# Miniprotein binders against p40896: the designs that were tried, part 5

Target 1, 331 residues: p40896
Amino acid sequence: MLMPKSVALLRIRYTLEAALARGFTTVRDCGGAEGFLKAEIRQGSLNGPRLITCGHAISQTGGHGDLRSGALPASAFDSCSCHFGQVGVVADGVPECYKAAREEFRRGADFIKIMGGGGVASPTDKISNKQFCDDEIKALVDVANSYHTYVTAHAYTAEAIQNCIKLGVKGIEHGNLLDERTAELMAELGCYLTPTLVTYKVMGSDQFSAFLGPENSRKNTEVLYKGIDAMKIAQKKKVKICFGSDLLGPLYGYQTQEFRIRGKVQTTQEILLSATVTPAEMNGLGDKLGQIKPGFIADLLMMKSNPLDDITILDEPESNILFVMKEGRIY

## First folded at step 25 (miniprotein)

Design dd1
Fold by OpenDDE base, fold request of step 26:
Structure dd1 (fold): chain B 331 residues (1-331), chain A 80 residues (1-80)
Amino acid sequence: as target 1 above (331 residues)
Amino acid sequence: GDEVEITIYIFPGVSPELAERLKEALKRLREEFGAELEVRITVENGIIRLEVRIDSPEAERLMEEILMELFELIYELMEE
């Protein structure tokens, strides 16, 4: 939804404060959050999780980051600077990919996000689409490498995932349709998988299913049921797994349900690892975050119950979290 | 006086080194607060468990403050 920037900023403030209150002390944004938000949080002008951002997700024309209807002209993409809501930018060809990635870094990105395959909510692609040519992905990876960081890709299918990771992509977002061979390759290459099962569950619910048109609802249903199987496969093959939710707008409140969903396929310890140590390592913060150790940043939860005994405790933060500490400050 | 007791847990996992430092720090804390405050610490699979007991007419009011102080103590130990 297109909204005025002023309104968007107010909503962002609320979302960040609410996420912190739910116990998230660090959040990685994989499309849309601007770099200036990180500065505001660091300075204390905005209360919220520490942000790791990519800026805009980089997509091909007609890719998952291109939300234009097929009937709109090409000029419709950049038509209004007054509205917030573009998750993605469009880049076609190696020179445009270079420019797009460099622009995100110029604006303070910590990593690059690309649309490596089709999506659920995008109007003009199919889940089965492989997005970007090999030279385009390589170009994006090369730029990220020059900044000593990584590329992560939105990808559902085994084909799209393999295509990305063979070209040096270090993260896969979603991965709902991966197979055993793909998972083996991910583990071999040290690629990180970030499942986001809760977004599909919520969007497929009676309450929110109306947000998707018939075709998007079909796509959502497809990835929802396959996501659990993908998690089992990934876990079996020892893929590095990060915690994720990929919730937008009014759905942010459901972030913690990912813990409950993952309880079906992961042990409590594996889930907690995916929400602490593993994502810290992925983002070059393995020596600073995710543990209570000397010299680490003091991001802590004080809880009424032990999350190792029951992972669902983390799905009820209002009743189970007493205090949240982020960087030594209690909120 | 009224007695209030609460059991709390700290997340994420604690290193063995910091856990031992915390245990020692809590011994000193007990000496400082005397009979009014008792804190028992255990570490279960890397998770800190604290049993906090306050014996005071104002125990309920003081509990939040004491919990915050305990939290700050952990922070201080992490900064050392």
Scores: ipSAE 0.802, ipTM 0.942, lowest interface PAE 0.4, mean pLDDT 91
Fold by ESMFold2, look of step 25:
Structure dd1 (fold): chain B 331 residues (1-331), chain A 80 residues (1-80)
Amino acid sequence: as target 1 above (331 residues)
Amino acid sequence: GDEVEITIYIFPGVSPELAERLKEALKRLREEFGAELEVRITVENGIIRLEVRIDSPEAERLMEEILMELFELIYELMEE
């Protein structure tokens, strides 16, 4: 069932405050966080991370971001980067893609999120689907370029990834089924990959697998076990990798488990860079965020233990973080 | 016993320039509290490590205040 907007907004407030307390001083949202949340955080009337937002994810009819089809219950989860609780912004054809992207920028978006391939938790698509035609993707990229920013795309398969990045898409969300050739192309083009391994672990658990339904559960299983292999390939091919979790609403509290999962593939230094320097660079903030350096913004954690010695302490923030500073203010 | 000590780490990574500035600034903070405050800084693989010892009748009460002042000092150095 769709949650009333007023209740969803209150739950988003608590989710953002909790993320800040877990040490996330900046969060990039790939769907659902509108410009008013960013403004309220900037003004100080809401405590939360600095937000980098796309507004609504843009989907074709029947695509991953189109939750209108069928009688499937809308999730109570509104803040997931690949899903939101209302029928999504749908654009079919080049003129609608221009308008949809421009509307998101008018509403305060920092970048454009599109559905470049099928999803796990949407009602009408397959993981293997290529979503949007080439001219539609190019239109979305052209608009983002005119605003001096980028398009990032939801995509699982090598085919969907390659099609998107060849047309100028700069980021890939998930990428669980990429292959070595695709990783080589991503590295060559300077593209960013944001794996989200924790979401498949959580959604595949006994506690949460029932939320997916039978077809979505099968799709989730396919991507669950391939995600680690894809991460290894991306790391070996020196793809620029960002930290992400793609957790749905109430599951947002599991976001720090991504640190622990990535420990199976990346060194502690690689994981820390993926959560600081690399995403700052992707978003044009590489000379302002991600380091303790003169002229940088004071986003700091005071911790009881060194994360370089044991990355899993970041999955235990209540035990290990003493203070969080964002923009010089202690929280 | 009025002695309290803690080891803390400041994330993310620090530039060598700012780390040196922090060492210089910590001398003044120690002078503010005198011999009752001992702060040692090291950098471990780019992460600031601070050992803070307070030997004072009010050590436990003052530790949180001192940690917050250390945090604010780092912020001030980043503003420079």
Scores: ipSAE 0.610, ipTM 0.874, lowest interface PAE 1.4, mean pLDDT 81
Fold by ESMFold2, last read:
Order: structure tokens, then C-alpha cells, then sequence
Structure dd1 (fold): chain B 331 residues (1-331), chain A 80 residues (1-80)
């Protein structure tokens, strides 16, 4: 049969090159990007965005990142993945959490990603669950702090979010069931939220919803409806918001639709900052990326229209981006 | 025709310091070029806006080259 790893390598190269062409000069990967991809991009032997990586997402047994005994269709998962190896790794108990986080840093991770609550696509958990015990989360945070970086957590519910951020987690991925009290706490603690609304719209479409299975389809429907309201709450409470899409494999081309979705609830300036200045700050790059400024890295887009006037031009990159510069090189 | 004009925007947002350096650099470049090339710069809510006009039989081909040179000029100013 076909050589799946050689085809997967070609898909990864295409995906990275296409993301750069769509104007994404830096991408933060929350699971699956290996250090060799980062090295090849830095050397110029592979064209693609600058990668900020966590390696594997860290999960408890039976948590969101534990894909054993899954309800996900094998074809949907395999088709959506463009990475080598496992997206997640399982760690139970404090010693395993120390080891898992240190292993990701040894492999070149820039930050630690954990599954702090249940998910939509996971076969073995409930979206309402928080995940990990407090000492496990604390252990992961302690390791990240010793490397002068951070932990970000997958979490949907106010309870899971509050548990994570009180233990020193700096970022929340998704956060669709965020309430006002939790948003106030996030703002007080200087935490970052990365909503990912486009993935729920895509996975909720007729084309893809059948691949989730009954319980996962119900979870996806619940979070789709509430995600826009959560973003409004976060914006109102001045939570630092980053741009994200959470799209897998062949669906990665839909990532620019997140700009259009956010245009319905945020100002164009808020959206642009969420894709530039705010994530640069989160990743300790606020003095190097996200602005056209002396001493900053030259990551630039030449556009036919001002995205401040119409954010939807970023969802039409083939028609509106004339040139992409990354690190001073035009692509 | 023999004349091509385009308005373009450079993303992300620009600092006031670099915007002023770009304005000065463009003035010097315009002084060394004739009326065949005109570049006007404004900054709209922190976004660089460039109006580029070329009056030449090869204006379409030259436009692409000029846009790339303007991109590289911004890069050079960021390096300084």
C-alpha cells in the first residue's frame, strides 16, 4: 500500500508552506510539532512559519489527550493530522508529570501544554470534568517556571479554568464556557485566553459532524453556541486574548476563517493585536515580534487593503496579500 | 496604460519612530528619482499606507520590483 509516513511528510511541508503564504509568519503549535521541523525552518531548508512548540500535549490517563480506546473515527483523525508521532503523552502522578514536562523541554519545547479539562473529540472524558490533581498541575507549572516559560491548558469550564490559573497556569486554550467571575480572575492574574471558534464551526458542518460520534457531537454543539459569548465576556473583562484556530491536518486551510468569525464580536484592532502583539508578549517575544519597530524581526505583510478597515481581507489571503516577509526574506 | 498606480498597506502596526525614519528615507529616494516614480506615505491608525505611482512603458513590471524594494527598505530600517 501507500507509504503513509512519506505522504505525511509531504503533507506537513505543504501545510507549513501554505500557512506562511496565508500570512502566518509565526505559529504556536499546541501538540504534535517536532523539534526537527523547527530546526529545518530556522535553517531555511523548509519554508514555513516560525514555530513555537510544546511537543506533546500532556494528559492524564483517560484525559482529552489520551487517544487510546477512542470513539474518533480512525479516518477522520488520520486525515486531520499532519504531524509525526503522538499529539499527546500520558502522565499520572507528580513524578511522571515532572518527567513528561522535562522530556518535552529536552526535545526543544518552548512551553508546556496540558489537558486541564475534558474535550469535545476525546472518547473517554466529559467536557464538564477538570483533569489532573492540583499537585500534578503544580508540578507541571514548577518545571515550566524553572525553564523560564509557561504552561497553557486546554479547558472549557469555569471550574477547570479557575483551578488551572490559581495553580499558576498562564494560558487557557478554548475556554468556551468562561463566566464573568472567571474572566475577572484571568485578568487579575494576567492570564491569556486563546479562543478557537473556527474549529467548532467546521466540525459542526454537515461534512464533518458525523465523524465525531454521538457524545462528541453533543459536546461540540454545546461549545459552539457558547464560544462567542465567552469571547465577549473575556473582551469586556480585559482578558488578554490570542488568536488560534485549533484546526487539524487538511482542515488547516480554514484557519483564516477565524478572522471573519472574530470580526462579528471584536473590533479590527482587537483582532489584529490578538494575532500579533498579545501572543508575542505571551511567548516572551514582545520586544522582537508583532510590530514594525527598530530592533524587531521583519515579519511583514503587504496588503491591497487596510485590515483595520475590513478584517475579512485576511480571510481572503490569495486576493489581498501581495507579499509575505519573514525574518527579512520575501516568500 | 503607461501609468500604473497602486495603494498598499504594510502590516503589522508601525512605531512612530520607524514611521518617521521611513518618511525621511522615502524623501531621499524620491529626490534621487525623477517624476517617473512617486511614493506617498501616510500612517492610518498605526498602519503604513503607501501610494505608489509609476509613469513608464514598463510600469506593471517595475511596480512589482518597486514594491519589493519598499518592503526591503522597511526591513533595513528595522535592522538599524
Amino acid sequence: as target 1 above (331 residues)
Amino acid sequence: GDEVEITIYIFPGVSPELAERLKEALKRLREEFGAELEVRITVENGIIRLEVRIDSPEAERLMEEILMELFELIYELMEE
Scores: ipSAE 0.701, ipTM 0.904, lowest interface PAE 0.9, mean pLDDT 81
Fold by OpenDDE base, last read:
Structure dd1 (fold): chain B 331 residues (1-331), chain A 80 residues (1-80)
Amino acid sequence: as target 1 above (331 residues)
Amino acid sequence: GDEVEITIYIFPGVSPELAERLKEALKRLREEFGAELEVRITVENGIIRLEVRIDSPEAERLMEEILMELFELIYELMEE
């Protein structure tokens, strides 16, 4: 939903402060966060986690990033700077893909996000859709490579995932419908999977089921239980896994429940690695973040309990975190 | 009470090198504060565990300050 930028900024401030208080010292945004937020956080005008951003997720017309209803005309897509809430931009063809990716980098993106398949939250696509042609994905990858960074893709199906990673995409967001062969290929290519199990759990709950329309709710149900299986397959095949939540709007407060959900399929050590070392490596920060080591950035939690003993303590930060240090500053 | 004890943990995992430096630094800190402050450090599967004991009429008030100092000490060691 589009909202005035002024209102959005107030909500963003709260979201960022709350995320930091929950112990997240770095957060990667895979669509929607503007690059200026990073500068504000660095300058201290906003208190929040360090942000790694892609700007807008790049999508084809009618893709997962195109949130227009089918009844709206082609001209209804606007890039209005006065409103916030557009996760994606639309780019069709190689020249538009070049332009879109370059524009995101111009605006301060650290990586590129693409919609490589259909999604839950979009009304006009199917989960089974493969999105973008090969030349379009290659174009986006080529641009990202020229900036010495990566492309990550929203993709659920084995087909969509394989299509992306064969073309040089280094990250897969969600991946709920991956199979063993796909996971093997991901591991071989050194691709990163970022499951986001909590978003499906929360949106599928009785309390928030109305957050999605009827069609989106059906899609959500389809992928909800498959995500756990996908995680098991990915672990079995030794895919590199990052921590993710992908919560929308007021649901951000549930982000720590991802720890609890993952505890069913990952060891505590695997989960903690997915929230520290692995995502640091993915983002070229493996020598700076994720460890208490000489020369690393001081992002630390002081806790009442050892997270290795029980991962669920990270789902109760209000009771278990005493202090958060980010870049040497205590919050 | 005149004595307060707390056990805290530091996340994420610590390198063996920094852990040893921290142990040495804490010995110096203990010498500075004397009997009023005791800090025991262990590393369990890469996680720093600190047992902090303060023997003072103001132990409750001082605990937060001491924890902050410990946090700053780790930061300083990371900057080296």
Scores: ipSAE 0.792, ipTM 0.939, lowest interface PAE 0.4, mean pLDDT 91

Design dd1
Fold by ESMFold2, last read:
Parts: C-alpha cells; sequence; structure tokens
Structure dd1 (fold): chain B 331 residues (1-331), chain A 80 residues (1-80)
C-alpha cells in the first residue's frame, strides 16, 4: 500500500522532529533523503537533525536497491533512515556508475551509498550475492575520492565486505555475517562498520514479522542471530564502529533501543564514541562535531543522569533529556 | 526561603581546555548572583557534571532559566 507523496512528506517531517527531540542532532541517511530537506533544516523552517545524505543508494540491475520486481510497499526499504519514496537508482557498467555517483553529488550528496550485497527485504537478490563488478566499485570510489569523500556499502557477508573494502570502500553498513579475518582486514584498512541491530529485532518480532514474506523472514532471522556475534568480533579486532538503526518510517521511534542492544556487547564509553566521535571522523567532521571543544559546533544534550553509568537512559530520552541544543539553538 | 537543587550532565564529552574555561566563567556567574545561586562543576570521565542550587522564593521558576543560561554559556565558550 503506497501512500500519497504529501502524506509521506508529512511523516518525514514528524520523524525528523522526533529524532532531534530524542537527542539525535546529526543523522546520516543512507538513501532517500532529498536535498530540499537539508535546505529547510538549515534555514530553520523545519526542525530536525543536521542531515548527512547520499541521495539514492546505487545498485546494479536486479540488486538490492532495484525495486522493479513489482513488490513495492512503502515500507519495503531496509537500508535507509528516510522512507520517502525512492531509495535507490540502478547503474550498470563503469560509465553509468560514474554518472550515477556524479548525479548524487550534483543533487547535494555528502557521500555515496552502494549495494555491495543482497538484502533482507528485496525479492530479487539473496543475502550471499555479491553485487557489482570490481571495475564498477572502483569507478564509484574514484568519483567519491574526486569529491574528497567516501563510499559506504550495504553488505552482510564476509565475501561481500572484503570485496568492497579491498577496492577502497570506506564503510560497511550492517555487516551481520562478518568473520574474524574480515574484521582484521577492516581494522588494517581503517574502515568503518555501522551495525544496525534494532531493525532486525523489530522486524523479526511477532508484531511485525507478518510484513515480511516467507523468504525475507528467513533472511531476517539469519541476520538477527548473527548480528551480535559480528559486533563482538568487530569490537575485539578494534574495527571503528559507528551507531546506526536503519529503521523504517513509523518504526523510527525504536531507534534508541539500539543503545540498549549494544549495551550487551560494548562498554558505555564505546557506545557513546560510536554515536559521537567515530561517525564525526568518518564524515570528515572530526574537527567540528562529537565533542565539547572550542571551535566545535554546539550540539549538546542536557541530561538528568550520566549514560556512562547506565547506557539505557538513552533509550528513555523523554525521561532523561532536559534540553537539546543544535548549532547553539535550544529545541 | 525555597531551595531547589538539581544535578545535570552535559553531553558529549568535554575537552580539558573548555572545561577549565567553563570553571572560570562560572566563578563570574556566581559573583553576579551571590548566595542565592550555587553552581558546582566537576568533570566525570570527560562528562560535565553541574550541581545547581537556587535559594529563592521563585527557585522552581528560575531553575529552568538558569539551566538554559548554563547551556548558552557553554555555547559561547565553544564559539571562542
Amino acid sequence: as target 1 above (331 residues)
Amino acid sequence: GDEVEITIYIFPGVSPELAERLKEALKRLREEFGAELEVRITVENGIIRLEVRIDSPEAERLMEEILMELFELIYELMEE
């Protein structure tokens, strides 16, 4: 059931305002957020987090971001924190990859998102499928480098991850089936991992599992059980870890549960760094965001309790956050 | 009189340089308000901790204003 665009836009506005109120002063969107949202937030006509965007995720024909199979419910997108309409575009071959990446930068993207492997909710691929040829990935990386930024890739399996990072991809989204050798390579190459465990927990719950088809339910179950183990491996091998949730539209309110899930694997300091310093560094903002320092942008939370003592207070923002400041303005 | 006290924490982590500037700025703020306002600062594992006490007939109303002023003071120090 597809919603009218006007209703989808109003839900995006609510989602952005609620994320800011939950303490997310900056959000990186991995597909679907359009440049006009950034402009409206910057101008103050829309209250919301600072947006770091990729525009559309780039996929091969038949890949995870290719929605031409006819299964197109509005909530089918699984790799984006923004659920407005189209999530991805298709590019096959080096010239199309050059053009697709350049078009996203022309439209205001801050980085390039690619589908390096199969997804859970896509009817046209499998979790184990590698996507793109090496020359296509190199082309996308070369374009991102020419804009002084990076490529991040959706990938679950060790094989897909290793293929991407060896070709210069800087970040991996999800990574639930990562193994120790892959984590060692990521750490050696200085790559970033952004796990998104809460989305699999929520989509696999009895309340929401009926949304998934039988094959997608099986894919989702596999990634649920292995995601925690992958994070343990990544932490042990000192992979740079960022915070992410990958929640669909009306489920976005569950994003703070990611703090609670990670509390079972990471220390409170590791979790806080993953949501502040590490993603700021990944996005070239390490000298501007993630700390209270002279010359940094004033993105601050005033809280009743110290999350270093108990990380779960961040999963209860309405009870624990007194004020949110973004760019010096109190919201 | 009425006394209101709260302990709050400011996130994310603070640099030692800015924490020291904040301590100095808070000395000036306390001089302005005298005995009716007390603000104590500590830094716990890089996190700013503020204890704010207001002893005034309007303490509950003033607490929100003082917390917002402290927030804006930190902003001003970050702009330096």
Scores: ipSAE 0.665, ipTM 0.898, lowest interface PAE 1.1, mean pLDDT 81
Fold by OpenDDE base, fold request of step 26:
Structure dd1 (fold): chain B 331 residues (1-331), chain A 80 residues (1-80)
Amino acid sequence: as target 1 above (331 residues)
Amino acid sequence: GDEVEITIYIFPGVSPELAERLKEALKRLREEFGAELEVRITVENGIIRLEVRIDSPEAERLMEEILMELFELIYELMEE
């Protein structure tokens, strides 16, 4: 049921304020956040993390960003102009890819997100699908390069990942089915991996078993355990790793559980770097964010315990965080 | 007793340069608040550790204010 825009805005406000309270001072949105939210946060009319946004994730027809029912013709969806909160836009062919990417930049995107492979939550694709043709991905990369920024791709399989990164994609979201060869290539090309292990854990839990339909639940189970192995492989091959959660709707509150899950694979120091220095560098902010240094932006946490001693402290922010500073303001 | 002591940590990691500047700034802060405030700083693997002790009948009330001032001090050092 489409929520009224007013109700959606209230929920967004709550979500952003809650994320900041959990200690996230910068958040990258990989699909759905509108550019006006950044302006409101920057102006102080909305409290939340600094947002880095792509606007809509760009997908092919029937791709992971196309959530239309396969049972209905395209014409059945023409009347719903309510694009508020939509994650994806559909673009087929080089001209439409040019237009879609340029439109996102016109509306204030900082980077481009593409669906480079199949997904869990989409109704009409398979995880094994490679999405977009080479010329379409290249078109999107060329546009992003003209704006001196990057493309990141949703991709699970080794094939989809390799296809994207060979064409100049600089980020891979998820990457749950990568192999050693793929990880080596990612490291060589300086590609960033953003695992999102918590989303699979939460969606696969008994509490949220009804969140996904039967087919999506099967897909979720397939990638859940592989994601941990992928993280180990990526770490071994020295891939640049960012922190991510990819939680939807009411699940945003579980974002800190990613720290706990990663604690089984990464050292505490590696996890903390993935949530500070590495994502700052990916977004061209390595000289401004992620460290307490002269000339850096003052994004700080005051804590009751040292997160280096136990990473699970960051999964209990309500008990362990005393204050959050963002851009010199205390919250 | 009217004494309150807490240990806090600051995240993310601090540069060696800023850590040294903070140590010097804290010496000046101690002079400002007088004998009722004791702050000890250590840096462990880039993480700032602060031990704060207040000996005052108003120690509980003052603690929040002092913690905020410490945070602001770090901010000021970052802006230099």
Scores: ipSAE 0.781, ipTM 0.935, lowest interface PAE 0.4, mean pLDDT 90
Fold by OpenDDE base, look of step 25:
Structure dd1 (fold): chain B 331 residues (1-331), chain A 80 residues (1-80)
Amino acid sequence: as target 1 above (331 residues)
Amino acid sequence: GDEVEITIYIFPGVSPELAERLKEALKRLREEFGAELEVRITVENGIIRLEVRIDSPEAERLMEEILMELFELIYELMEE
């Protein structure tokens, strides 16, 4: 049963406030968050991180964003506080892709998210599936370019990633199965990778063992380990890496665990850059966010410990963050 | 009097320019709160480290106020 809008809004408030309290002063939503939330946050009606939104993720029929396929457990609809019902919209063919992207921009999207490959959770699409034809992706990219912004794609496989980025996609979400050649190409083209390892770790935990069926659990575990390897490869090839979590519904509270997970693969400096400077640059805010510098927006954390000494302190924000400043306001 | 000491860190990384301006601004802050306040600032790998010591019967209350003032000071410096 779809959560009543009223209840969803209450949960959204909580989620936004909690994210800010955890030290996230800017959050990019890659599917489902409505544009009006940004206005409410700017106006102070909601307390939360600055939002960068894509609206609905755009997917082909039977793609990872096609919820009609039963790809997401019914429970996911009930639990996802950020989504007023649909993470994605379906668009097939160039005209529908034009329309879908334009509609998201009409609704206040800052960028476009597409499903460029299959997902782990979707029973009907194999991870190995390439989603969208070249002309469809190009159509989406062309629209985004006309709005002077980017397309990011959900993609796991080297094939799907390469296909997207060769067509002008500037972001890859997940990328767990990328290879060295793909990483080289990403670096060459200036494509940003956003790993989201925590979602796989949490979903695969004993606490949420019932969340995934046995087969999905196996896939989830495989994708987690491959994701770690992918990050190593991406780093080696100097791919620009952003911080991400991609947690759904009740799992959202675990967003800071991504710091801990990445601490096993990245240096603390690399992780911190991925959570500040790099995503700021990706979103055209490199001259405004991610640094304490004259002329930058005052987004700051006052902390009890130096995050450079131990990145895991950012996974314990309740104990380690004294104050959060966003746009000069203390929360 | 009660002495309270705290070490805090500011994130994200600070530019060298702002760091220097902050050091200068802290001199003024020290004057405002008087001899009961000691603030030391260091920047390592772009991270601001502040050591704040207050020797006052109201040290706990003052500490919160000072930390807020420090945050606001940084904000002001960023707006310039």
Scores: ipSAE 0.746, ipTM 0.902, lowest interface PAE 0.4, mean pLDDT 89
Fold by ESMFold2, fold request of step 26:
Structure dd1 (fold): chain B 331 residues (1-331), chain A 80 residues (1-80)
Amino acid sequence: as target 1 above (331 residues)
Amino acid sequence: GDEVEITIYIFPGVSPELAERLKEALKRLREEFGAELEVRITVENGIIRLEVRIDSPEAERLMEEILMELFELIYELMEE
């Protein structure tokens, strides 16, 4: 959604402060958050979660991260502004993939996000598409490996997922259309899945369903039906599952509803691990975050009730969280 | 006097080592304050549970200060 940059910056500040107050002491952003935002939080001039960032998601021409209209020339937005839309950049071919990934690391990225398949809200792609050629994905993985980190991929379908992880992609975002064979392969390769079920529930609600165009409405319906089934398959096959919401802008406040949705398919312990230990491990922070332990960073919640007894208290943070500590500071 | 009691939980999960160190630290705190402040710790399925009782005319105001002090104590133990 297009808005003046000054309004967008004020909303980002509010969003980050609110996320911290809701108990999210660390957030991994898969497109849009850049080094200046992370630097302001690190310096203490902005209150917010610790950010793990990829900068811009990397997409092929016409891919899910390519927000240009199909009626415009391929270079139309490149010639008018450096980063219109802020969430993605386009790279085609191995040399451009090397450069795009290296540029994100130069700008402070902690990992690389790619669009490995089509999506629901894209103007120009189909959810059934896989995206990038094998040599392009391998190039992106090779760059990430040279920085001792990882690639995670947006992908919905079994084919797109399997192609990515066989080429060394470590994480899959969404994965709503995975099948049992795909989940088996993810578990075998030690890959991580980050489902984001709440965004489809919210976008399908009476309040928000009109924001999707006809084609995107059909895409959203397809993935909503399959999303819960995919979570059950992944859980059964012991795929490492991380917590995520994929909520846009002002919808970010709905992120805690993901806890409630996951309560229908995961135990409370599985959900809590997916929001703490598992993502810390994925990001190389398993010896620093996710537990109350000597030598770990003091990211703590003081709560009125035990979330192991009832996970839904995390969907009511205003009533249940008394204090939030991040890096030893009470907020 | 005015008595206030609360039960709280500290998230995320705690290691057994840190839980024991916290228990020892709270024992010393209770010896210092006697009957006006009581703090009991248990660990329920890896989650710290604290029962805090304050018997004082200012118990409601002191409760917030004590809860923040307990939070800082946990932080200090994590630094060790």
Scores: ipSAE 0.692, ipTM 0.903, lowest interface PAE 0.9, mean pLDDT 81

